# Ledger of designs, part 384: VH-VL binders against q0atu2

Target 1, 119 residues: q0atu2
Amino acid sequence: MLDKKARIRTSREYRNVFEKGKRLSGRFLIIYYVENALDNNRFGFITNKKIGMAVIRNRIKRQLRAIVREYQGQVKNKHDIVLVARAGIGKSSFEGMEKDYIAIMKKAGLFARNANKID

## First folded at step 17 (VH-VL)

Design yk37 (framework fv_ivicentamab_arm2)
Fold by ESMFold2-Fast, scan of step 17:
Structure yk37 (fold): chain C 119 residues (1-119), chain A 119 residues (1-119), chain B 110 residues (1-110)
Amino acid sequence: as target 1 above (119 residues)
Amino acid sequence: EVQLVESGGGLVQPGGSLRLSCAASGFTVSSNYMNWVRQAPGKGLEWVSIIYRRGSTEYADWAKGRFTISRDNSKNTLYLQMNSLRAEDTAVYYCAREGSSEWYYFDYWGQGTLVTVSS
Amino acid sequence: AYDMTQSPSTLSASVGDRVTITCQASQSIDSWLAWYQQKPGKAPKLLIHDASSLESGVPSRFKGSGSGTEFTLTISSLQPDDFATYYCQQWDEYSDEAYTFGGGTKVEIK
């Protein structure tokens, strides 16, 4: 689970990331990201109705939070990062989402060099 | 030195089965995303299947239910089991590794093995 | 499933010519596009990944550009070894075809 301090919580904070941040699309995820003035990273998660029913959206959110938590130590510090799930994510495996997350974080320059190792 | 060597291709009658092998050296199959890609004579490249690092699999829609991708980690070998073969499955089959530092592209390909489905 | 349109399907050129091949994705893929070269009887060879990142050992006359939905491979001064078929490749969001390839562009002697 991510601490309260590691979560983007308010609509104003989400809007700041969308308006000021950089955008990068992956296969199943879009990230918006901006450097913050804090000592830590903060993450936001958005799943919309295009993905499917609430049960599917809630599963996706849980799995994305688990992926972010697992790779938290690889993320470059002092960033606000919002993950927006694309419509096709509902048919993806956990590994498809995990691969996409690592790929987009590396491409954005937000991940350490050794992020290819999963163990 | 990275090498991928396919084998198991040959002539088979419609409705038959065939198992392709891809022996890898210079890297570990279980630590990479491995794919099968085919090419009908004189035609373009067509993706067939992927096996993820933790063992999840995806297939082209036309391959679902007929083809199975697998690996044997102790032999460092990738497989494609093909059942209910049709004339339109005639192609050179390549195994391909996704990039070691980045993904969603194929950095090494085998030489290919020809599968001919004909009466 | 994402469509990938590659043009032209065939191209006749002379040594020293500047050659341009284009690929269009039906939806934005940012810069997740690779280019491959294939000679008759051989496996494809990676030239460029992430739209513009030249693979080690590939000559500098090959250049990839573009982002979003429109991408270009340029060969600035065609050499005899460059007569081959070229393919672009992307991921697919909906998993029916996890990866899609363009139809190919055959660069042949004029």
Scores: ipSAE 0.766, ipTM 0.904, lowest interface PAE 0.9, mean pLDDT 90

Design yk38 (framework fv_ivicentamab_arm2)
Fold by ESMFold2-Fast, scan of step 17:
Structure yk38 (fold): chain C 119 residues (1-119), chain A 119 residues (1-119), chain B 110 residues (1-110)
Amino acid sequence: as target 1 above (119 residues)
Amino acid sequence: EVQLVESGGGLVQPGGSLRLSCAASGFTVSSNYMNWVRQAPGKGLEWVSIIYRRGSTEYADWAKGRFTISRDNSKNTLYLQMNSLRAEDTAVYYCAREGSSEWYYFDYWGQGTLVTVSS
Amino acid sequence: AYDMTQSPSTLSASVGDRVTITCQASQSIDSWLAWYQQKPGKAPKLLIHDASSLESGVPSRFKGSGSGTEFTLTISSLQPDDFATYYCQQWDEYSSEAYTFGGGTKVEIK
């Protein structure tokens, strides 16, 4: 579970990330990200109907939150980041989603290059 | 020196089975993302399967249910079990390692092993 | 799977020529693209990853460029060792299949 202050909560905050942020696509995920003026990172999560039925979408959202929480200490501070699940994510394993998250965060310059939890 | 050596290919009848092996040296397969890629004679490259660092697997849609990727960490060896083989499975099968610092590309390939499915 | 078109399928060139190979994806892949060289009877060899990052040990005459949907591999002064088939590679999210390859471009002697 992510703390409330680490979540993007309002439609205005989501719009800000989409309008001013950079976009990077991975295999299963798209991230939109922008530096914020706060002391912490905030995350948003979007799973749409193209992914599959509600059971699948809810599972994906829970797994993405778990992945983000696991690696939150390795994310460069002061960013708002929105994760949008792509249609193909429903066929992914947990490790497939985790690998994709780490890859896109590293490529975006938001993660240390060695952020793979083997430390 | 990183090296991958495939074996186990040969001639098999339609409906038959084969198990391919890929012996790795110079690195540890359990610390990397490992893949199988095939190439039909005179044709292009086609991805088959991946095994993730913690053992999760994914397959090309046409391979799912017929092919199984696995590894033996004690032997540092990757396997591909192929069942219900069809003429269109005739190809050179390569094992390939994803880039050690960045992923989704293959930095080392084996020399391949030929599988011929013919009546 | 979305379409990935590699062109031309074959080109003839002379030593010293500038050669350009194009890869087009039907959807944006940002810079998730690699280029490989394959000689007859051999495994593919990585040349470029992340669209423009030259792999260690690959000659500087090889350059990758592009992002989004259009990518190019350029060989600035073709050498005898460069006559080979070249493949681009991206991931494929449509069907959850990883790693879609282009159809290949054979660079042969003129």
Scores: ipSAE 0.256, ipTM 0.798, lowest interface PAE 4.1, mean pLDDT 87

Design yk39 (framework fv_ivicentamab_arm2)
Fold by ESMFold2-Fast, scan of step 17:
Structure yk39 (fold): chain C 119 residues (1-119), chain A 119 residues (1-119), chain B 110 residues (1-110)
Amino acid sequence: as target 1 above (119 residues)
Amino acid sequence: EVQLVESGGGLVQPGGSLRLSCAASGFTVSSNYMNWVRQAPGKGLEWVSIIYRRGSTEYADWAKGRFTISRDNSKNTLYLQMNSLRAEDTAVYYCAREGSSEWYYFDYWGQGTLVTVSS
Amino acid sequence: AYDMTQSPSTLSASVGDRVTITCQASQSIDSWLAWYQQKPGKAPKLLIHDASSLESGVPSRFKGSGSGTEFTLTISSLQPDDFATYYCQQWDEYSPEAYTFGGGTKVEIK
């Protein structure tokens, strides 16, 4: 679970990210992201009915929060980021979702340089 | 330098089993996402399986239940156990490493090992 | 499933020609596309990843472009070493297969 300070909480804040943010799609995730005027990053999570039953959606959301928490230290500061789960995410393993998250964050330029490099 | 060398291919009868090996040098298999990709004679490329860094695995739908991807970290070697082989499994099987920083593409391939399933 | 349509299936060209190969995805894949070259009897070789990023050691005559649903591989001045089959590759959101390859384009000498 992410700290309250690191979570997007209000519909107004979600709308702001969708309206002003950039969009990038990965295999299982779409991110919308925009710089904020805070000293920290905030994350939002959206799982829609097209993913599957409530038990599946709740598992996905829990696993996405765990992934974001694990890699939060590698994310460039001062961003609001909303993760939207794509329909196919229900077929993915935890590592499949993790891999997709890392890939899209790198491609968006949101991971700090050299933070998650394999050597 | 990075090198991948496949072995274990050969002629096998329908219903038989075969284990392919992929010996890696110049990098560590457990630090990378490793894949098997096959190509039937005169046909295109077809993805078979992936093993993630922490050992999670995914398979092409047609490979599930018959093929098992694994690795031996002490030998720096990737394996593909193939059971219940069918004529349509006849192909050159390639070991492929995903790009070390961007994912979702294969930066190094072995030379392949031919599996022929025929009576 | 994201269908990949690669065109043409075969093309004939002469040394020095500008060659263009196209991949169409049925849904937007942003820029998650790689291009590979395969010579007869050999393993595929990565040319381009992320639609336009040239792999180290690949000649500058190879150029990738495009985003969304249409992608192009261009060889600006075809060399004898370039007669090969070319494949595009993307991920598949709806399939447990993860990776989808195009049908291939065979570049033959005229």
Scores: ipSAE 0.592, ipTM 0.875, lowest interface PAE 2.0, mean pLDDT 88

Design yk4 (framework fv_ivicentamab_arm2)
Fold by ESMFold2-Fast, scan of step 17:
Parts: sequence; C-alpha cells; structure tokens
Structure yk4 (fold): chain C 119 residues (1-119), chain A 118 residues (1-118), chain B 110 residues (1-110)
Amino acid sequence: as target 1 above (119 residues)
Amino acid sequence: EVQLVESGGGLVQPGGSLRLSCAASGFTVSSNYMNWVRQAPGKGLEWVSIIYRRGSTEYADWAKGRFTISRDNSKNTLYLQMNSLRAEDTAVYYCARDSGEWYYFDYWGQGTLVTVSS
Amino acid sequence: AYDMTQSPSTLSASVGDRVTITCQASQSIDSWLAWYQQKPGKAPKLLIHDASSLESGVPSRFKGSGSGTEFTLTISSLQPDDFATYYCQQWDEYSGEAYTFGGGTKVEIK
C-alpha cells in the first residue's frame, strides 16, 4: 500500500486540492492536482456510488492504490493529487485503469519524461 | 522502421469464420497496445478491439462473443479470429498501434479486405 | 456512449481555399482528440493528436484547435494532395466503445 505520509486524509486537504488545483480528465479517471509545500507527494481517492455497489467500489479503490504505488517513483515531487473514478471504471480491466492513469499523469506533466513503450 | 502488414482477408459465407493476421516489424507487439479497426466499403472508421500489454482485451459491443483478438509473441504477430460472420462485417480490417498510453493510433497497416457474401 | 458529431459530411473546395472541419463531443474530453487523413484506397494517416499537436512530417497548413466538446481542423491553404476524407477520434468512457471516430468529412474538388 501507500505510505501513511503519501495519503490525503482530511476533508480540508481534499478541499484544498479541489479549490486550488488543476483538473484533467482521462477515460476512467479525473485528477485534481496542486503543488504542496511538503517533501513528498500525497494521493487521495474518491469512488462514488455511480460506479456500482460497495464491493465494486472497494475493489477499484484497492486497484487504484496499487497502481499509484507502483508508479509513485515517476511522479514529480511535491504534489497533492486526488483521483476521482468515473462511472465507466466499474467495467474496466486493471490494465485499462493503469493505462489511463499513466496517460493522464503524462498529459498533466506530472510523470518523468521517459519512454513507457518498450521495444 | 515500424511496419504493420495485414493478411488473411478474403471471401467467406455468412456464418463462416476467418482469421486475420498482422505481422509487425520495427517494434514488439507484446510491449504495446494493439488494435483492430475496420471500415466498410465507402463508410467510416469503426473500432473493433484492443489487446493490452499483459493480454487483457476489450471489444466493441457488436464484436463480443464473435471476435477474439490475440497475439503470438514468437512471431511478433497480432490476430483477429472472426466467427459467425455476417454480411455487415464486410470491411477492410486494419491493425493499428496505440501511441503508448495516449489514446490515438500512430501506425496503421495497409488493411485486408473481408467480404461476407453468399 | 459518447457521441462524436463531425461536420460537414462533405465539403467542396478549390486549391488555395481555407477549409474548416468541426467535431463535437457529447461530453467533455478535455483535449483527447486526434485527426486522421485518409486518401482513397489507403490507410488513415495521423495528422494531429491531443487536439493541436501536429504529427512529425505533417505540413504546417494543418492546424487543430479546441478543447472540451468543440474541436476544429483547419487547412489554411488547400493543396491538391489535401483532397481526402478526414476523421476525428476520441476515447469513450464505457466498455464496448473504447475508441470512437467521427463520421468523416470528404473534402472534394469544387
């Protein structure tokens, strides 16, 4: 899982990202992101009832945390980032979510500029 | 140089089956997101299917249960197995490479014609 | 499913003309839109990605613009090689339609 310090936890912290941050939509995810004054990145996750029942929402939240954790080393320092899952994510594969996360992070300029396609 | 070459198209009767191939060179199919896109004669482009890097697949609703996308890593070749073919499946079928994670196609094959007719 | 409406379906133009093609998405796709050119008997060719980023080797007379739900492809001074069919393309949020294409715009000689 993500380190405790890498999680956005309070309503006030979420509000700060929504109010001051930029917004970018992907196929399955919307991110809100803003630079922070900390030494690390922090992530928040929102899965709404539009996605489906609790069992589906909980699975998606776990999968998104796994994806974020795997790619945390590629994220530019000092950002608070909130991932909001779109309704269509409920029928996505893990790879569909992963692809969307990478695409949206690269488009936002939050990922290191490295070739992600391998020969 | 990156190149995609489709083959396997031809005439087939309604209800029949056909397997299309897409031979890739200049890159590795298993390291990319690969798609099939079709175009009926005189009509527009229609997405058919995608295979992800680890082998997850996704299909157009009308293709589910009839079409199967796959690959053979040893041959660096993408396939589309088409079953229960209908007249409305008549089209030129293109394989297309997704440009990384970016949701657009940077390379296309020349296409192979599938005609479903009795 | 996200609808992608492309207009006009056909356009008659002369060499040297300024040509404008429009695509409208039923829901915001930010700038996730690509433009392709297709000549008779040929595969589509990528022209523009991310709404406005010109693909390497594509002439500068082609320009993409727009964001959200309305997008435009402009050819500032039509050349003989530009008579072709043009398609826009987006992702779709829902399973069964991962990529959606516009209906196409045929640019033909006046």
Scores: ipSAE 0.824, ipTM 0.910, lowest interface PAE 0.6, mean pLDDT 91

Design yk40 (framework fv_ivicentamab_arm2)
Fold by ESMFold2-Fast, scan of step 17:
Structure yk40 (fold): chain C 119 residues (1-119), chain A 119 residues (1-119), chain B 110 residues (1-110)
Amino acid sequence: as target 1 above (119 residues)
Amino acid sequence: EVQLVESGGGLVQPGGSLRLSCAASGFTVSSNYMNWVRQAPGKGLEWVSIIYRRGSTEYADWAKGRFTISRDNSKNTLYLQMNSLRAEDTAVYYCAREGSSEWYYFDYWGQGTLVTVSS
Amino acid sequence: AYDMTQSPSTLSASVGDRVTITCQASQSIDSWLAWYQQKPGKAPKLLIHDASSLESGVPSRFKGSGSGTEFTLTISSLQPDDFATYYCQQWDEYSNEAYTFGGGTKVEIK
């Protein structure tokens, strides 16, 4: 689970990332990202109706949170990052989403270490 | 040095089955994203399937239900099981490894194995 | 679903010529584009990934450029070894296909 410090919680905070942040798209995900003035990273998650029914959108959101949590130690500190799921994500495997996340984070220059587990 | 060697191609009748093999050396299949890509005679390249590092799989829409990608980690070998073959499945089948950056490109390819589906 | 248009389908050129091959995507793919070279009877060989990153061992006369929807492969001074078919490749999230290749451009001797 991501703790409260690591979550983007308010509409104003999401708005800030969308308006001031950089955008990068992958196969299943779009990220918007901007440096923050905090001592930690914060993540937001958006799943829209184009993906499918509420049960599918809720599954996708849970899986994305699990992926972000798994790789949080590799993310460069002091960033607000919003993940927006693309329409095709409902047909992806968990690992398809994971691979896409790693790819876009590396391409954005946001991974501080190799994405492979160090353990 | 990285090497991929395909085998198992041949002549098969419509409705038949065939299993392709791809023996890898110089790297570990389970640590990489592995793909099958095909090319009909005189035609372009067409993606078939992927197997992810932890074993999840995805397929081209036309391949779902007929083709199965798998691997044997102890033999460092990738497989493609093809069922209910049709004349339009006639092609050279390549196994291909994705690049080390988790990006969506193929850095090494096998030599290919020809599958001919004909009565 | 993205539609990949690769042009021209065939290009006739002489040694020493500058040749240009274009790929267009119907929607922005940022820089998720690779270029491959394929010689008759051989497997494709990676030339360029991430639109402009030259693969190790590929001659510097090959250059990739572009982002978003329009991408170009340029060979600045064509060599005998460069007569081949070239393919661009990107992802396609809408069709549920992981990878989409362009139709190919055959570079042949004049």
Scores: ipSAE 0.330, ipTM 0.811, lowest interface PAE 3.8, mean pLDDT 86

Design yk41 (framework fv_ivicentamab_arm2)
Fold by ESMFold2-Fast, scan of step 17:
Structure yk41 (fold): chain C 119 residues (1-119), chain A 119 residues (1-119), chain B 110 residues (1-110)
Amino acid sequence: as target 1 above (119 residues)
Amino acid sequence: EVQLVESGGGLVQPGGSLRLSCAASGFTVSSNYMNWVRQAPGKGLEWVSIIYRRGSTEYADWAKGRFTISRDNSKNTLYLQMNSLRAEDTAVYYCAREGSSEWYYFDYWGQGTLVTVSS
Amino acid sequence: AYDMTQSPSTLSASVGDRVTITCQASQSIDSWLAWYQQKPGKAPKLLIHDASSLESGVPSRFKGSGSGTEFTLTISSLQPDDFATYYCQQWDEYSGDAYTFGGGTKVEIK
């Protein structure tokens, strides 16, 4: 769903974000984020067994990718961002996850100006 | 500029129903996350319900099945339908808007409307 | 459900005093904490969000600090208008309650 260029794909790349990045926790998500040397943003996604069975984890991952894709134009350029789902995310609605993502990205200073429709 | 005005409170018998209204002005309800928060006489604040921007809803565990949050976009008004009321539901009910710069806090509150459940 | 403890429940102080109110979360919430002031018969008023961001129009004598699990609201020089009940508020990851409030701290005249 996301452009290949917009995805963090290798374990080495994930480790770099965890080691050098800043961390911010939301209600359902944790993000790790660091500026990159590329001309684009890249996103990674991690769902662990605390969330639930594979069917639930796969649904969460799919929904998070859809959310990231929808808002990718509002994200400040040149960042690698890894989303880690927290255990409670299995109880959230799609809008609950969407709200948490936007709130975290704003709080981290990663959303460009005019991210809100009601500015 | 921004104003929230609650109405619909009053005296009701145990087992009865009431519908609270919250008329908004100075902003659009459907563009914001809207909540109901209550406070029993002499007690603290207790979250009741949220309606998300796309219309999803979430409730406190004790409110599920009895209370329903809704809105009418044409009237720019938030509602709380309360059924099967109990003495312990006696409280001032506030509607509250979440802050626009970042969410998970309430930047504007209505004046509150008192609901008294008594025989 | 996250346990959230606000202390003290009641505080007696005089005008000019430095007042400190604490809010503790049972699990790290980074800086997702707001402080509200409530006067008798009135709705709560937002003072601080994001642990330390002062709302427009709120006097600079109010300061929020802390991160993770321990948060503090400080009033550097208490004024007559400051006798009120103060509440902290955070989100809740694990329960059906989207938001949780502390039990409140009543600041009374000494």
Scores: ipSAE 0.708, ipTM 0.889, lowest interface PAE 1.1, mean pLDDT 89

Design yk42 (framework fv_ivicentamab_arm2)
Fold by ESMFold2-Fast, scan of step 17:
Structure yk42 (fold): chain C 119 residues (1-119), chain A 119 residues (1-119), chain B 110 residues (1-110)
Amino acid sequence: as target 1 above (119 residues)
Amino acid sequence: EVQLVESGGGLVQPGGSLRLSCAASGFTVSSNYMNWVRQAPGKGLEWVSIIYRRGSTEYADWAKGRFTISRDNSKNTLYLQMNSLRAEDTAVYYCAREGSSEWYYFDYWGQGTLVTVSS
Amino acid sequence: AYDMTQSPSTLSASVGDRVTITCQASQSIDSWLAWYQQKPGKAPKLLIHDASSLESGVPSRFKGSGSGTEFTLTISSLQPDDFATYYCQQWDEYSGSAYTFGGGTKVEIK
């Protein structure tokens, strides 16, 4: 589980990231991201009905949280980041989602330069 | 020097099976994302399958249930087991490595092995 | 499934010419696109990834540009080694096929 302070909770906070943030898409994920005025990063997660049934959406959300938690040490500090699952994510393996997360975070410049670990 | 050498192609009857091999040197297959890509005579490139670093696999929808990607880490070799072959499977099959630090594009390819499915 | 359309399917050019090849995606793929060169009887070779990033060892006369749905590969001064078939490849969204390739553009000698 991600620490409470590392989670985006309110609709106002999500809206701020969508309105002021940058957008970058990957194969299974879209991220929206913006610098914050806090001492830490915060993450939000969105799994839409287009992905599939609630059981699939809940599995994907749990797996995305696990991925974010595993790699939180590589993320540049002071950012609000929202992960939006794309329709095709239901066909991905855990490693497929993990690979996509790392790829888009690197492309966005949010991972430390030369961070190449996937485990 | 990175090298990929495919073998195992040949003539097979419809409904038959064939196993392709891809011997890698200059890098470790288990540390990379490895793919099979095929090309029918005179046609374009078509993705077949991927094996992830921790062994998860994914397939093109048309390949599911018929093709199996695997590897032998001790031999540093990638495999593609093809069952229930159809005339439409006639193609040159390439093994391809995704970039070692940035992914989703293929930085090294083997020279290919021709599979002909004909009666 | 994302359709990738390359145009033209074939073009004729002379050494020293400026050649432009276009790749169109049916939906936006941001910059998740690579270009490959394939010579007869040989495997494809990576030229450009992320729409515009030149692969190490590829001559600077090759340039990729574009984003969203329209992408171009430009060869600023065609050399004899450049007569080949060129393919684009996307990886933006998984939709039945994780990696979709364009149909190819054959660059022939005039």
Scores: ipSAE 0.421, ipTM 0.819, lowest interface PAE 2.8, mean pLDDT 87

